# VH-VL binders against o27280, part 462

Target 1, 266 residues: o27280
Amino acid sequence: MDSMNVPEVLEIKRIVEESESVKTFIFSWDFRREVRPGQFVMVWDFRDEKPMSVSLIDPVRSEIGISIRRVGEFTDRVHGLSEGDLLGIRGPYGRGFELMGRDILLVGGGIGMAPLAALADEATARGMRVDALVAARTADELLFLDRLEAAGVNISTCTDDGSCGFKGFAHERLLTLEENHDMAAVCGPEPMMFQVMRILDERDVPAQLSLERYMKCAVGICGQCCLDDTGFRVCAEGPVFWSQELSRVREFGRYRRDPAGRRVPW
Key: E = the ipSAE of ESMFold2; O = the ipSAE of OpenDDE; V2 = 0.75 times the mean of E and O plus 0.25 times the DockQ between their complexes.

## First folded at step 19 (VH-VL)

Design Cg3 (framework fv_marstacimab; at its last look DockQ between E and O 0.92; V2 from the best seeds 0.83)
Fold by ESMFold2, look of step 19:
Formats: C-alpha cells, sequence, structure tokens
Structure Cg3 (fold): chain C 266 residues (1-266), chain A 118 residues (1-118), chain B 112 residues (1-112)
C-alpha cells in the first residue's frame, strides 16, 4: 500500500514510555515511503485523526516511532493502547528540516523534541556536530536525553522550575550559550519559538522552526491549516519554515485560531 | 585580550579585485560569527557580510552580493573578504568585527582602507 | 541609507544630560529585536557601548544608559564630559532585509 491519502492500519510493535505524559509508539514501516525529520503523519484511532511528529526514523530496522503527549481525549485513548493494538497511519506529509553546514543547534520544548530527536540522528549520521538545548517545565518531562547522549549530542537542559539544568525559559538559557552555529532547528511551544527565533536571527544563525496548526485534510486542499497574511498551509508549505518565512506571519507567537477560525490568545 | 587586525587594503581600479584578511587572537575563533563592516569617508557604518563560526553559512548586503565572498580559516584564526568587480562606491575603511551571543559587535579591528578610483 | 533614524548631531555642556534617539519600525525594533550602541572617537574604530538595549560592557561607566520602547531606542549620557565627544551609532536587526544588520545613520555629539 503506497497511498498517502488512505490510512494504513499498522500494529503497534513497541511502546516506549518517555515520560509520565509521553509515549513513543513504534511501527514497522516500508521506507519506499520516505520519511524525513520534521514531517508528520496523521494518526487515526478509528474515531479521530490527529497530526503527530515522527521521532524515530530507522530504515535499517524498517521502523518509525511516533511520540505522543497525553493532552486530551484522542491522546488519552491512544495512550491506553497496548503493543499489538492497531492504529491507522497516513503520510508522511509536509516539509521536513533541511540540514546545512557542519554544526547545528537544536532547541526543543517538551514534545517539540520529538522531531528534533529524529533530526539529531540524521545530523550525527552525516558527521555534523550537534548541540541540543532541551527544555521542559520539570526534570521529569525532559525528553530523549539518553538517546541524544548515545548519538553523541552535546546537551544543555533547561527547566521552568529549576529541577534540572538552567532554571528559566529556553530563550534565557540560549542567551548564556556563547557558541555560534551554522544553523538551528526549533520546535516547541509557539511563544518559546518566537523568542528563540529572534535571538537566533540576531546571532546570524539561520533557523528552521516547526509549527502546529489545526488540520483537516493534511494535503493542503481544505485551507484549515493556513497562516494569516501569507496563505501558507502548515500541512503543505510547512510544518517546518525558515525564520525569514515566518517573519511575514503576523499570528506567529501572538495568537492561534480555533477550528471555527476565531482568534484565541496563546 | 581579544585582538582583530585587518590587512590587504589599498588602491584598486574599478573592476579590480582585492582580498582583505583579519587576524584574530585572544579568543576561540571558531565559536564566533564574524562580520565585515565598512565606513565610507565621512559617512556612517554599513554592514557588508557575515559568516557563522564554523563557516557553514554566509550573508551579504544587497550592495555586495555576487561580488564579495566572505570566508574563514579556523586553523589560522583568519577571516577573509574577497572583493571582486570593485566599484567606486566600495571605497571605505573595512572593519573586521566579532558577533557576541547577544548579537552585538563586541570587538572591532582598526580597519583597512580600500580606495577604488572612479 | 539609514533604516534606523538618528539625529545628525546633538550638543551639550559639561555636566548636562543628553539623549540620542534611534527610531526604527515594526520590522526591526518594533518586532522586538535588540538595540546596541557604539561609540566612535575621532580617528578610531567603533567600540561597543551598550548591548541588548540596556547592558553595559565592563569599563563603560553607568552615566551611559540605554532604553527601548515601541519602535524606538534612546542612549542617555549624564554628567557629560569632554571625552564623550564622538559619533554614536545604534544598531539592530531587521527581518525584512536580506542579511539584516542595520545601523543608524550616526549622531555627532559635540561637547560645548
Amino acid sequence: as target 1 above (266 residues)
Amino acid sequence: EVQLLESGGGLVQPGGSLRLSCAASGFTFRDYAMSWVRQAPGKGLEWVSAITGRGGTTYYADSVKGRFTISRDNSKNTLYLQMNSLRAEDTAVYYCARKSNYGAFDYWGQGTMVTVSS
Amino acid sequence: QSVLTQPPSVSGAPGQRVTISCTGSSSNIGWGYSVHWYQQLPGTAPKLLIYYNTNRPSGVPDRFSGSKSGTSASLAITGLQAEDEADYYCQSYDYSLSGSKVFGGGTKLTVL
């Protein structure tokens, strides 16, 4: 089955408990359907369908991993599943991260580390030097630290409550890091990404940032994932954007839209 | 002590080429983005070009894009600016400047004069 | 030339307070980018005076101060001294320009 528009029903091969609130679901995958870090899949639990980032891309073992944070009814149901249970997966969709240069800074907040973990594996496999700033509210929510360390990534941590590493926001920690990088990749809460983007702009570090928006079709037809003022569709032209592309978007970091199209503050 | 020392300036005819160098010392050169900033006689500061610490990304002002090439040799702690197809408007003192983690140019060289006779 | 607008000159007597304005737009200072200030004494290279809106590098006296509000920034100099006679430049980032580092046009400070 090669169609990206029809969910393929796949068995959950393994479940990794990444934190109290985050699980990684691992599936067998035919890599004739290429998957790139930063692309997403639509996960269908036979009632609802939601976009999720790919966190593990392993062509050698023919596996992908999808990391899901428990935040509502859909994700609660998915977290209740066991190995051997079925999920529908369609995709991948969207524009993934582009690697350039000889070193990269990853800045991830919470579940935003998921696509960055996949990117870290690709970057280290290419021989790039990888630094990661991993942020969360608490130490227990810092994701993928052992995996990043095993891949040879140089890790800095940041927690809102100070339970691990730097106490404070990711952008505040970033200001104390002196080393310059050839590029950065950023994913996390949109207010964090806005603050981080401005600092990276000022440092001459080109940045790619991964956005989340409401999605319906995932292939760019319905227009529900559009960004104000640009007509960019997160599912087609994104979810990964260069910082220059995002500078044209008035809503970035300022507000979001609900499914009815109403402005809602962050 | 951070030191930046430019060299390679001089008199050039329009359409000619020059290569500027900036010798850096007193800091871990590869950890910092570097820039060239110029100042025409009696005029203000104009940013020209920048390069990331490991050299993977370069930036150019529109006025020099396609004519100037910034590069660095981290084994020699040296920043370069190759200037081709020079124009009279390129006449200026060229400064080598270091970019801090806050985005400021925190250290500057003494500058080297480039004169392009029109 | 100047994306950031500064007065061409300001003057003050010793001991007075002077301010130098730096007016930007929504694509630079108004977007939230930081402002840095440089002092250029006659015949010398620029020197960092204020960074990240308000911070002073080591060795810069606290009579120099920076502020930022809306689309504008200001450099204030209190207790003006003869040695302060110089050109002063603000600098920021502008997302609408490729390459994006922008300087103000410069302000010549004359100590009377």
Scores: ipSAE 0.745, ipTM 0.900, lowest interface PAE 1.3, mean pLDDT 89
Fold by OpenDDE, look of step 19:
Structure Cg3 (fold): chain C 266 residues (1-266), chain A 118 residues (1-118), chain B 112 residues (1-112)
Amino acid sequence: as target 1 above (266 residues)
Amino acid sequence: EVQLLESGGGLVQPGGSLRLSCAASGFTFRDYAMSWVRQAPGKGLEWVSAITGRGGTTYYADSVKGRFTISRDNSKNTLYLQMNSLRAEDTAVYYCARKSNYGAFDYWGQGTMVTVSS
Amino acid sequence: QSVLTQPPSVSGAPGQRVTISCTGSSSNIGWGYSVHWYQQLPGTAPKLLIYYNTNRPSGVPDRFSGSKSGTSASLAITGLQAEDEADYYCQSYDYSLSGSKVFGGGTKLTVL
């Protein structure tokens, strides 16, 4: 099947309720089609199509997982589905994470932990030391903690309300951590990523960050996800970028463009 | 108490090589990125090189790329700077400095003098 | 030439207030990277004086203060004392220089 143009209709094998607002949908996957942590797929419910990160890559079970947060009409419909129901999946697309060094720091906020959970599995499988800073607004919104722990990841949590772990934001918690890593992977709200990136740069930790933008085609032709001043297409050159690349992106951490192309502040 | 002690400085001819060492104590060495910063006589501070705590990533100033190599032995709590193809402009006091969690150099050694001269 | 610009020298009488400026650009201070300050007494290694724009390490008197705005930062010293005579350096990060840490050219403070 041509993953670039035609969605494959797949049956939902399992549904994992990660939180009140997040579900992971499990699908059988033919691993002759390569998929990497940080890549995304287009999910089609036969009415609309949205990009979603791959949060689980399991070659042993021949499965992938897609974690979806309920935020609008499309995701409301998807969250109403049951095991055995069908979805269209095309992809994977985009540039995924690259692993380097002996140890890695993962910094994730909310649903941003989805691609990082997949990365954690790969990193631990390679024998790397993995530390994860998991952030959310409240304790009940922290994602993948049991999964990460089972994989051998060292977890630090922070919540806006202090209901679990450090009270405050991810970048504030990061400033309290003395340990230095060979590299970092970051995904979450863009304001968080912006702050975290600066700290990591100043601490000599090379970082990769996964951006979220409105995507239409996913194949780099429509330009809807183009980043100002660089011409970077999030779906083609991203969604994973090195910090050095994002430093050149004027809009990063400041604003995004909506489906109509208007600037929307964070 | 955190302590950093540089050694290995001395007089060397242009084109020569020298290896600096920095012995660290008083903290968990592997948890901190380390840097070399140099200061030419009567001049300001210049960042030279950095290395992550586990040694997996290194950085160099353009002025020393291809000539200097930073490394560390965490089992010995020691930071190194291998300097090859030395030039007169490399003459300076070389400091080892610890990178804090806030990105500042919170501890410095007393420095070791490197003189490159014919 | 230093990436961050400082005045070569400043002077003041005991008890006075002096200010040392650190001027950067959109690729360092203006991008939002933090500024740190170091004090170097004659014949000694640098010492961290201010970190993360405004914070004082333990042992640093409160008469030392840092600020940051736009593409510039400033170090203020109130109640100037004879022992404050030293070289002062600002330091930041610049993404355009291959991840290099950047220092100002340094300012020599003379207490009259």
Scores: ipSAE 0.852, ipTM 0.919, lowest interface PAE 0.6, mean pLDDT 95
ESMFold2 (binder alone), look of step 19: mean pLDDT 92; pTM 0.938

Design Cg4 (framework fv_marstacimab; at its last look DockQ between E and O 0.92; V2 from the best seeds 0.83)
Fold by ESMFold2, look of step 19:
Structure Cg4 (fold): chain C 266 residues (1-266), chain A 118 residues (1-118), chain B 112 residues (1-112)
Amino acid sequence: as target 1 above (266 residues)
Amino acid sequence: EVQLLESGGGLVQPGGSLRLSCAASGFTFRDYAMSWVRQAPGKGLEWVSAITGRGGITYYADSVKGRFTISRDNSKNTLYLQMNSLRAEDTAVYYCARKSNYGAFDYWGQGTMVTVSS
Amino acid sequence: QSVLTQPPSVSGAPGQRVTISCTGSSSNIGWGYSVHWYQQLPGTAPKLLIYYNTNRPSGVPDRFSGSKSGTSASLAITGLQAEDEADYYCQSYDYSLSGSKVFGGGTKLTVL
C-alpha cells in the first residue's frame, strides 16, 4: 500500500554494537519490497532524515540491518535509541551492486564495509569465492570481521596505525596482494576509492564503487545528489557506479559538497 | 622461474582460423590476469586481449572484437586465443604476457608467429 | 597511431646519458595511471624494465631510471653501454579506451 517515497514507521527489533562508533539497527522487513546490496534507505528519526547503508539483508528471517556511524547530531540521537523504539524507513533506493564471474574482491574502508558485508552474503550464497580487504584507522574500527569470517570470506586487514594487519592505506595493501579477481566492489572514503579504482583498472578487474553524497529526496527529483559534469544522480543512477562511469566524473576523489551545495576539498 | 610458452602459430589464408596456446609454469596461474600482445613485423607492440585470473571476464581490443576469443584452462595452466575471420593486418608475433599486481606485463613468452597470406 | 607518443629514435655514445620521453594525455598518464617501460633487444621478446613509474625489477641495473610528471613520463639511461641498444616502449592505461592497455610507439636506441 505505502509509496516508496513515504517513510514506514518500524520498530527496532535488535541493536548490534559493531564498534564503539557503529551500531546496526535490525528491523522486520517485508521482502515484497526487495532490497539488494548497495542500495540505501532514508532513516527518519521524526526530526531529520538521512541516507544509511543496508548491511544485513536476510529474506529467510525477514530482517534488514542498517549500520549507522555516530558522527553528528542525527546519528547521536539514533545511537541513543533502544530496542522497541521507532524509526521511519523509506526505500530502498538506488542501484545496487551487480555480481558477475566466479570471484569478487571487496575493498572497504570504515563504515564502507556495511554494504559490502551484505554483498558478501549474497556472493557466498551464489557460490562465489569472496576476498575482502578491510581497512580502518585502528583495529577497533575494523568492521564485520567475525561475520565475514563465518561466511567463509578470506580477509586481509589494513590499519593506518598498524594495530591490525598491514600498516598503511588500503591502496598500499592492495598493491602487495598478487591475486587477480573477476570483479571488485569498493566502498569507503572517496580518496581511498579513487586510488583503489585506478589500481583495479590497471589489473583488468572491473570495479563497482559506492559513492556517498548529500541527499534530500532520494528519488532523483530535487537534484541535490547530482555529480558535477555528468548529471548523474547518486540516489538514482548510483550510489553504485562502474569504474568506467566514474572515470568521466571530474569531482570524484577531488572534492565534496556540503549540505548547502558548496565545493569543499576532501 | 616463471615461464610462458606460446604455440599454434603458422600460415593461414585470409578468412581462416587459428588457435594459439600458452603453457604457463612457475607460478599460481589462476591468480593472474593474462593478456595476448602482438607485434606486426617491424612495428610496435599492440595489446590484443585480456582475461581475469579465474576466467570470468574477458577484454578485447576494438580491432579484434567479435573475431577473437580469449579463454583459459586453469587445471592445465594454459591460456588460449581463438582467432577467426583472420585478416592480413593480423599478421604478427603473438606474445602471451602476465599482468602483475602493479598493472605491468612482468613476464612474456618468446612469441609465436601468425602469418595471414593467400 | 599511438596514444602515447615516444620519439622514434635516440642515440648516444658509450658512457653518455640518454632520455626517452613518453607523452600522454589527461585520460591516461594525466589521470594518474602508472607508466611501465619495456626493453626489447633485437630478436627477443619484450622485458619489463621499469614498473609503476620508478621501480626496477630485480636484475635491472640502477643506471635505468623512470620518472613521471603531469601527462608525461621519462626513461633515463646513464653510463650507456653497447648492450643497451634496443627498442624501448612505455605503457599505461587509458580509461577512454574499452579497458585498453596502451603502448607508446617505441623508441629505437642506437649506441654510437
Scores: ipSAE 0.728, ipTM 0.891, lowest interface PAE 1.4, mean pLDDT 89
Fold by OpenDDE, look of step 19:
Structure Cg4 (fold): chain C 266 residues (1-266), chain A 118 residues (1-118), chain B 112 residues (1-112)
Amino acid sequence: as target 1 above (266 residues)
Amino acid sequence: EVQLLESGGGLVQPGGSLRLSCAASGFTFRDYAMSWVRQAPGKGLEWVSAITGRGGITYYADSVKGRFTISRDNSKNTLYLQMNSLRAEDTAVYYCARKSNYGAFDYWGQGTMVTVSS
Amino acid sequence: QSVLTQPPSVSGAPGQRVTISCTGSSSNIGWGYSVHWYQQLPGTAPKLLIYYNTNRPSGVPDRFSGSKSGTSASLAITGLQAEDEADYYCQSYDYSLSGSKVFGGGTKLTVL
């Protein structure tokens, strides 16, 4: 992709159905353009554009994967596409995850597991021990379990209805685990991340968290994704933040702003 | 039964060095973050340092940063605190404590006394 | 001085109820970090008394209770007994102090 941030029209190489509501779209990728777990791309269906996390980074196959959850009109259209169809992709953008230490804990909720799955691949490739707490509302919404297992990740699951693993929320399951890690990466519903962050802080576990906000430009210009009261732009300074950074963000875990700039409670 | 036993305390001159040890038993040592907490005579508790279960990340209070080094040997179930450039204000009973899954210090050693005096 | 503020001393007669306050700020208790309480009998190491705001470890009598609201926490002891005479410390986490665990200054409880 050129320096003009113009979307590159790419053919969908294959589609992986992760769940009833989540599909992973695979594209050929020129890895002269670096991409890191935690970064996002702007996906353009020639009508609208939305930020999406990179969930697969495969230099061997020269492929990337973008996992998309069906939640609205844009994603409905994208989910209607087939292999061979075209999408516009520009990026990658944002700050990705940083790996440190010998072992890492991944805590993911729903589609939040997308960037964490990519991180898991990198961490295991580096010889790190990877534990993953995978959360969802129900068993059929748990994502990437086979993929993570194949990579050698130790998986713990929790579901709201108890249909798989621990019955309850991610932070509740986390409190029951008597194991510490050198660092953690967290992505999911913001209320979940807020609870998980505090627990990790109290456990002396450095944590990185990936935020989701309404993004328009993806290049730190429009300000739509600015966080109160720091002025952090999720697309530029994020979407991955350290817990210490988020502790300064008043709105974190409390509210977000909609496309009109209004406060919307979680 | 969980047990923590500190050793290595004693009398040392200002500017001197001392190495504390904490022998742990009764639990899977590597799974738990460990901390040192000290208490000056007649004073309250002060957190000193912490280390993750696998030993990859360390934390220090500002009062000891650059002078103290926390480490652990999981093969020996032992926690260490290397104290350099000791000062009079470092005089205290030093406790090793285990961090629970709830973030509290659920087990403490009996403590070892460190006295820094000329 | 301690980040968390406790009264230096409290007293009560046997059978009475006493309360020990722990006052923090928006960067620790007020941010939502949990509060833990420790009991230190004379000449002994601290012992965990209350964890995660309100929970009692096994062996701790139910006459000990913890609560948290706003930027403060409180330890209540009902049916005060002679063996409760000790120092009590609250503890929390503060993000503004480079990930430091913070203790209160401690409260000396005297049973009259």
Scores: ipSAE 0.868, ipTM 0.925, lowest interface PAE 0.6, mean pLDDT 95
ESMFold2 (binder alone), look of step 19: mean pLDDT 92; pTM 0.939

Design Cg5 (framework fv_marstacimab; at its last fold request DockQ between E and O 0.92; V2 from the best seeds 0.90)
Fold by OpenDDE, fold request of step 23:
Order: structure tokens, then sequence, then C-alpha cells
Structure Cg5 (fold): chain C 266 residues (1-266), chain A 118 residues (1-118), chain B 112 residues (1-112)
């Protein structure tokens, strides 16, 4: 077994409060272990373990950031931690985003902006033009705006309640944008991603989408994150998929399987 | 006013080559994906090729893949289609078309006729 | 033949309502991809008539309407006029064909 599969106990170096429900935990990272935007790590609080996207990759400071939304018992515990506390981190795992072309459109919803923020940094560093459509339910839930702006990203916002930017959903805002891009990266609620994907396909914009599924082993063994019909494992073949790949996934945008393996709607 | 003007069509023998051009005006050219669509005499419309606004990604129909090359020069607001190894079945009026943000072809040129014949 | 199936021809008298069907499959219209319609007058280039299932571009009269349901779409023309005599094409996207745009075979509309 690869050493990467053994959690490394790391000290929380810094905590950034992104929103009321989202915190970014920053760790020192040995970049001899490569990490790419779109990949995830398994975070272990010595009781439970959950997959989390890497939202910050800083080789200069030798740091990574993991953004975590408070949604349950595990994340409640993690959100109760302070700087200097310890967490177990193993990984990174999965297929990250691939950059191509001269410009990229990022479409993110809620915590889905986490991996996209990291991707934005990489794209900008490569000299790409980066446009970002950031969606959330309310203005207070919009993530990484200042960070993206500082990176030179052109930001468009949309909120369900219209409290910031376009009033409506991401796919609706997208339809109002006339600019074409060489590629797109999408991450957020799956129904959003499904609608956004179709629009991008029709616009001849190749798109990569990051899926979220119940994940247990993260190493492609347990099969808990297998996608119907294709047998794709989100932890191994994903979590980043091309739109063409997802077009073959029957459940995409339609349903998911819970920890018991039952179909549940989104 | 959006304008698309095709040129470069003509008569060519099988195996020959032609280069089509489409001059665009009236809009920010780089912001739009462009396509070539052709129509054989008395037949329907067939998508041929597409290119993203910045030119970073290209697409081809299977019928022309490996033979045709789409490109663009955004500094000249011009779309190109290099057609090599032309076949009789490539005979058609070739239209350049702008891809709208809704995925439709919202503007078309008047087309240029390509005839491949011995 | 064509990925999207249209009737080869339809006809109607002035003032009548005519419909042109566009039948697809689960990999295009049924997948949820949008349908667009184009009008091609004799000897002219195609013109966008309906975009994104139901929307009319500026200049297109409201007697033209588009609809989509299941794996099919339909173009309806009310108050048929002589000038409507043309070929009509539906267009969509199909993920199973190398992410290709697909056109219907076209429908020739004759005004009697």
Amino acid sequence: as target 1 above (266 residues)
Amino acid sequence: EVQLLESGGGLVQPGGSLRLSCAASGFTFRDYAMSWVRQAPGKGLEWVSAITGRGGVTYYADSVKGRFTISRDNSKNTLYLQMNSLRAEDTAVYYCARKSNYGSFDYWGQGTMVTVSS
Amino acid sequence: QSVLTQPPSVSGAPGQRVTISCTGSSSNIGWGYSVHWYQQLPGTAPKLLIYYNTNRPSGVPDRFSGSKSGTSASLAITGLQAEDEADYYCQSYDYSLSSSKVFGGGTKLTVL
C-alpha cells in the first residue's frame, strides 16, 4: 500500500472563514507530493473520515487549503477546531482538472467553488483568461470572491434571491452571457451542473465537471462511489469528468445513491 | 449589423484543395464560436466544423475529419476552412455561421459554392 | 437517414395552421438539448427562426412558434402566408455522435 494512503497528522496552520458555513483549513504541505486542482483528500478527525476538495494550492508558502462546509456531525466537529489543532490528511486522490486553451469559464455553486478557486489560481498563473460565474442561494453564501478578484478573475455572480448579481440560477445567468470560452470547469449542485453542461455542449465549449458522491475508501476498491451503467468510480476515474463521459452516466443530474445504496433524488 | 461573407469557393478536381474564408463584421468576433455548415445541391444542411471563440478548440464531422482544418484569425475577424483531399461528395454550398449563446446558429453568410468534379 | 426526422413536405392554404414535426431520440432532444429551427427561402441562406425550443429572434413574427416534448419538437405556423413557402430545418445536439450538431432532413412547406 502506498504511503499516500496513510493519513498524515497535520497541524491546522490557519483557518479562513469564508462564510457563515464554510471554513478553509490551511496546512503545511510537502509538494514533493503533487496535488492538482480538482483532486480531493480524505480528512480524518480521528473519529470519522470525509472526502474534501482542495481549494488552495500554494507552492510558494508550501500550503494547501481545504474548504469545508458545515453540513453534519463530522463537519460540525471540524468547524469546532482551532489553529494548532490536528487533523489526519491522506491523499490527494482522484482525477483533477485539465487546462487547455487560452481562456476558461468557471461555473461554481456554493461549496463547489472550492476546487474551482484552486483551478482559477493555476489557470491565471498560466496566463489564461479566467471568467467565473459564482452562484449561491444568497449573497452571504458566495465564496472566494475577494480571492478570485485578487487573482485577476472576471467574476459574474448570481443568487437565488437576487441579493447579489443576477437573480436566478447559474444556468439562467449563463444563457445571458455571450462570451465563448475554450473550456469550462463546473462544480456545484448536480442539477445545476447538469443544466450548465447541456448549455456548454450546445455552445461547443468542452466542459469538465466535478461530481460529488458518497465515498468511503477513496482508492477505487469499495465501489461505494460507483456510477450506474458506466461503473465509473468517482474517487478513481473522477471526481472530475468530461461532459462526454457524464453523458453516459444515467444517474447524472437525476439521482444518486445514499450510503445504503438506495436511489435518492437530488 | 452582423455580417458574414464567405469566399474561396470554386471548381476543383477530386483530390484537390481549397481554402474558404469568412469575413465577419458587426460584432466582437473573438467572443463567438464559429461553424461551417454545408448544403449539397438539393439536399439538407450538414454541420462540417466548429471552432471556439479564442480558437483553442476545434471540432469536425466524421465525414471531413483528417481532411478539413478549421481556423480563425481574430485580428482579421476571419474564419477559415482548409479543405484537402476533396471528394465529389464534398460538393456543396458552404456557409459560415455564428454560434449564439443559446447554441443556435443565429447568423449565416450567403455561402460559397464548392464543386468537386472531374 | 437524418438523426432528426422531419416530414419531407407539408402544405396548407393561406390563413391555415400548419405544423412541422422534428423527431429525435433520447440522445438529443430527449436528453434535454435545445431545438432550433431555421427557415430557408428558395435560393437563400438559412435564417434562424426559433431558438432554444420556443424563442423568436427579433423580426420573426409571432405566428411562428416552437415547442418541445419528450424526444420531439414541433414548429407551428399560424395564419399561413404565401411568403412562408420555404424549407424548414430543425437542429439540435447529440452527445452520442461525437458531440455533434444535428440537423433534420428538412421540410418543404408549400402554400396552396
Scores: ipSAE 0.931, ipTM 0.965, lowest interface PAE 0.5, mean pLDDT 95
Fold by ESMFold2, fold request of step 23:
Structure Cg5 (fold): chain C 266 residues (1-266), chain A 118 residues (1-118), chain B 112 residues (1-112)
Amino acid sequence: as target 1 above (266 residues)
Amino acid sequence: EVQLLESGGGLVQPGGSLRLSCAASGFTFRDYAMSWVRQAPGKGLEWVSAITGRGGVTYYADSVKGRFTISRDNSKNTLYLQMNSLRAEDTAVYYCARKSNYGSFDYWGQGTMVTVSS
Amino acid sequence: QSVLTQPPSVSGAPGQRVTISCTGSSSNIGWGYSVHWYQQLPGTAPKLLIYYNTNRPSGVPDRFSGSKSGTSASLAITGLQAEDEADYYCQSYDYSLSSSKVFGGGTKLTVL
């Protein structure tokens, strides 16, 4: 049995409250299992198992951080845990972000900022210029602003209700920003990512976008994470895709599937 | 005032080489992706090549890939197009053009003529 | 054959309305990519006329307007004037092509 298929039980070392609805759980991590920004882990609470993005990768302290938004029964249970409690972790899985060029634009919506915060740390450590467009419904849901600022990231914000920064959608704010970039990394609600991808394509900015889909095996065997038309497995060929890969996927940004396989709007 | 000024066109034999330049002024050059767009005599516009603002990524039309190289020097506010292995069908006026944040080409130079003929 | 199809020519009398079509496909306009329009007066470089489907740059008269629907876009010119005689090009993005920045074949507008 591959150790990647069996969760390792780890102790929660620290909990950071990022917002009222988002906590980051920090674990000691043996970096012989390398972790790259954009990869994910499966988190097991001894009852159920869900994919979660890695938001902190710290080889110096031998730590990883996993940011989890409270959205349902599983995440409610995990949010009720304390330092010293146990969780199962398996992974990391998937294809992470590839850094290239001299500067990068990050566009994150809500919890989608989690993998981008990890990427921002690596990009700044490599000496790249980093701009971030951080989006949420309300100011209280904007994530990682202090961390990004401390890292030297240039931040633009937007909120649906206008409580912080630009009032409106992330793609509307993006249209008001004139600086061109060598690359972009995008993660958030899929309708947001579709609009952002269109703008970035038209600007000649190569983009990588991180998708989420239902996952069970996380190693590409079960087929639960497949995309329509192409057969890409989000857990194996993704979760990070180039915009050119996603352009051929008609489901992207247009509809989703429920667990029964039915098409439903986003 | 945004200004773009192409130079370096001329008559060249098939198989020859030529380098075009585009001098930019009146805007922060490094913030904008730039393109070359050409127009054969009596014909329409054809996109040729693009480069990101910081110069990290380049794009080429299939018709020129492997023969043309786009580059920029942001310290000199200058865009370049190195054209090798030229063919008769490369005969055109070559424009440099600035890419806006909306994806349009919002400013164009006056163009420089390239003629490939024996 | 261009990726975006425009009529080769259109004509109109002074004061009339003319339209210029730009027909694309599911990999460009139909995918959702924006359409831009350029005016090229005789002997000059192209000039941006309409961007992001419907927007006019400063200095472009409001008798020029753009629209987009399905896989097609249209440029409308009302109150046609003699100085509108020019070539007009649409432009979009096509994800399926290495030559992803695509122009229409151009339309010569003649003012009668």
Scores: ipSAE 0.844, ipTM 0.944, lowest interface PAE 0.7, mean pLDDT 91
ESMFold2, look of step 19: ipSAE 0.788; ipTM 0.920
ESMFold2 (binder alone), look of step 19: mean pLDDT 92; pTM 0.941
OpenDDE, look of step 19: ipSAE 0.866; ipTM 0.923
ESMFold2, fold request of step 20: ipSAE 0.806, 0.826, 0.841; ipTM 0.928, 0.938, 0.940
ESMFold2 (binder alone), fold request of step 20: mean pLDDT 92, 92, 92; pTM 0.942, 0.940, 0.939
OpenDDE, fold request of step 20: ipSAE 0.923, 0.914, 0.888; ipTM 0.958, 0.951, 0.932
ESMFold2, fold request of step 23: ipSAE 0.825, 0.834; ipTM 0.938, 0.939
ESMFold2 (binder alone), fold request of step 23: mean pLDDT 92, 93, 92; pTM 0.943, 0.945, 0.940
OpenDDE, fold request of step 23: ipSAE 0.890, 0.887; ipTM 0.933, 0.931

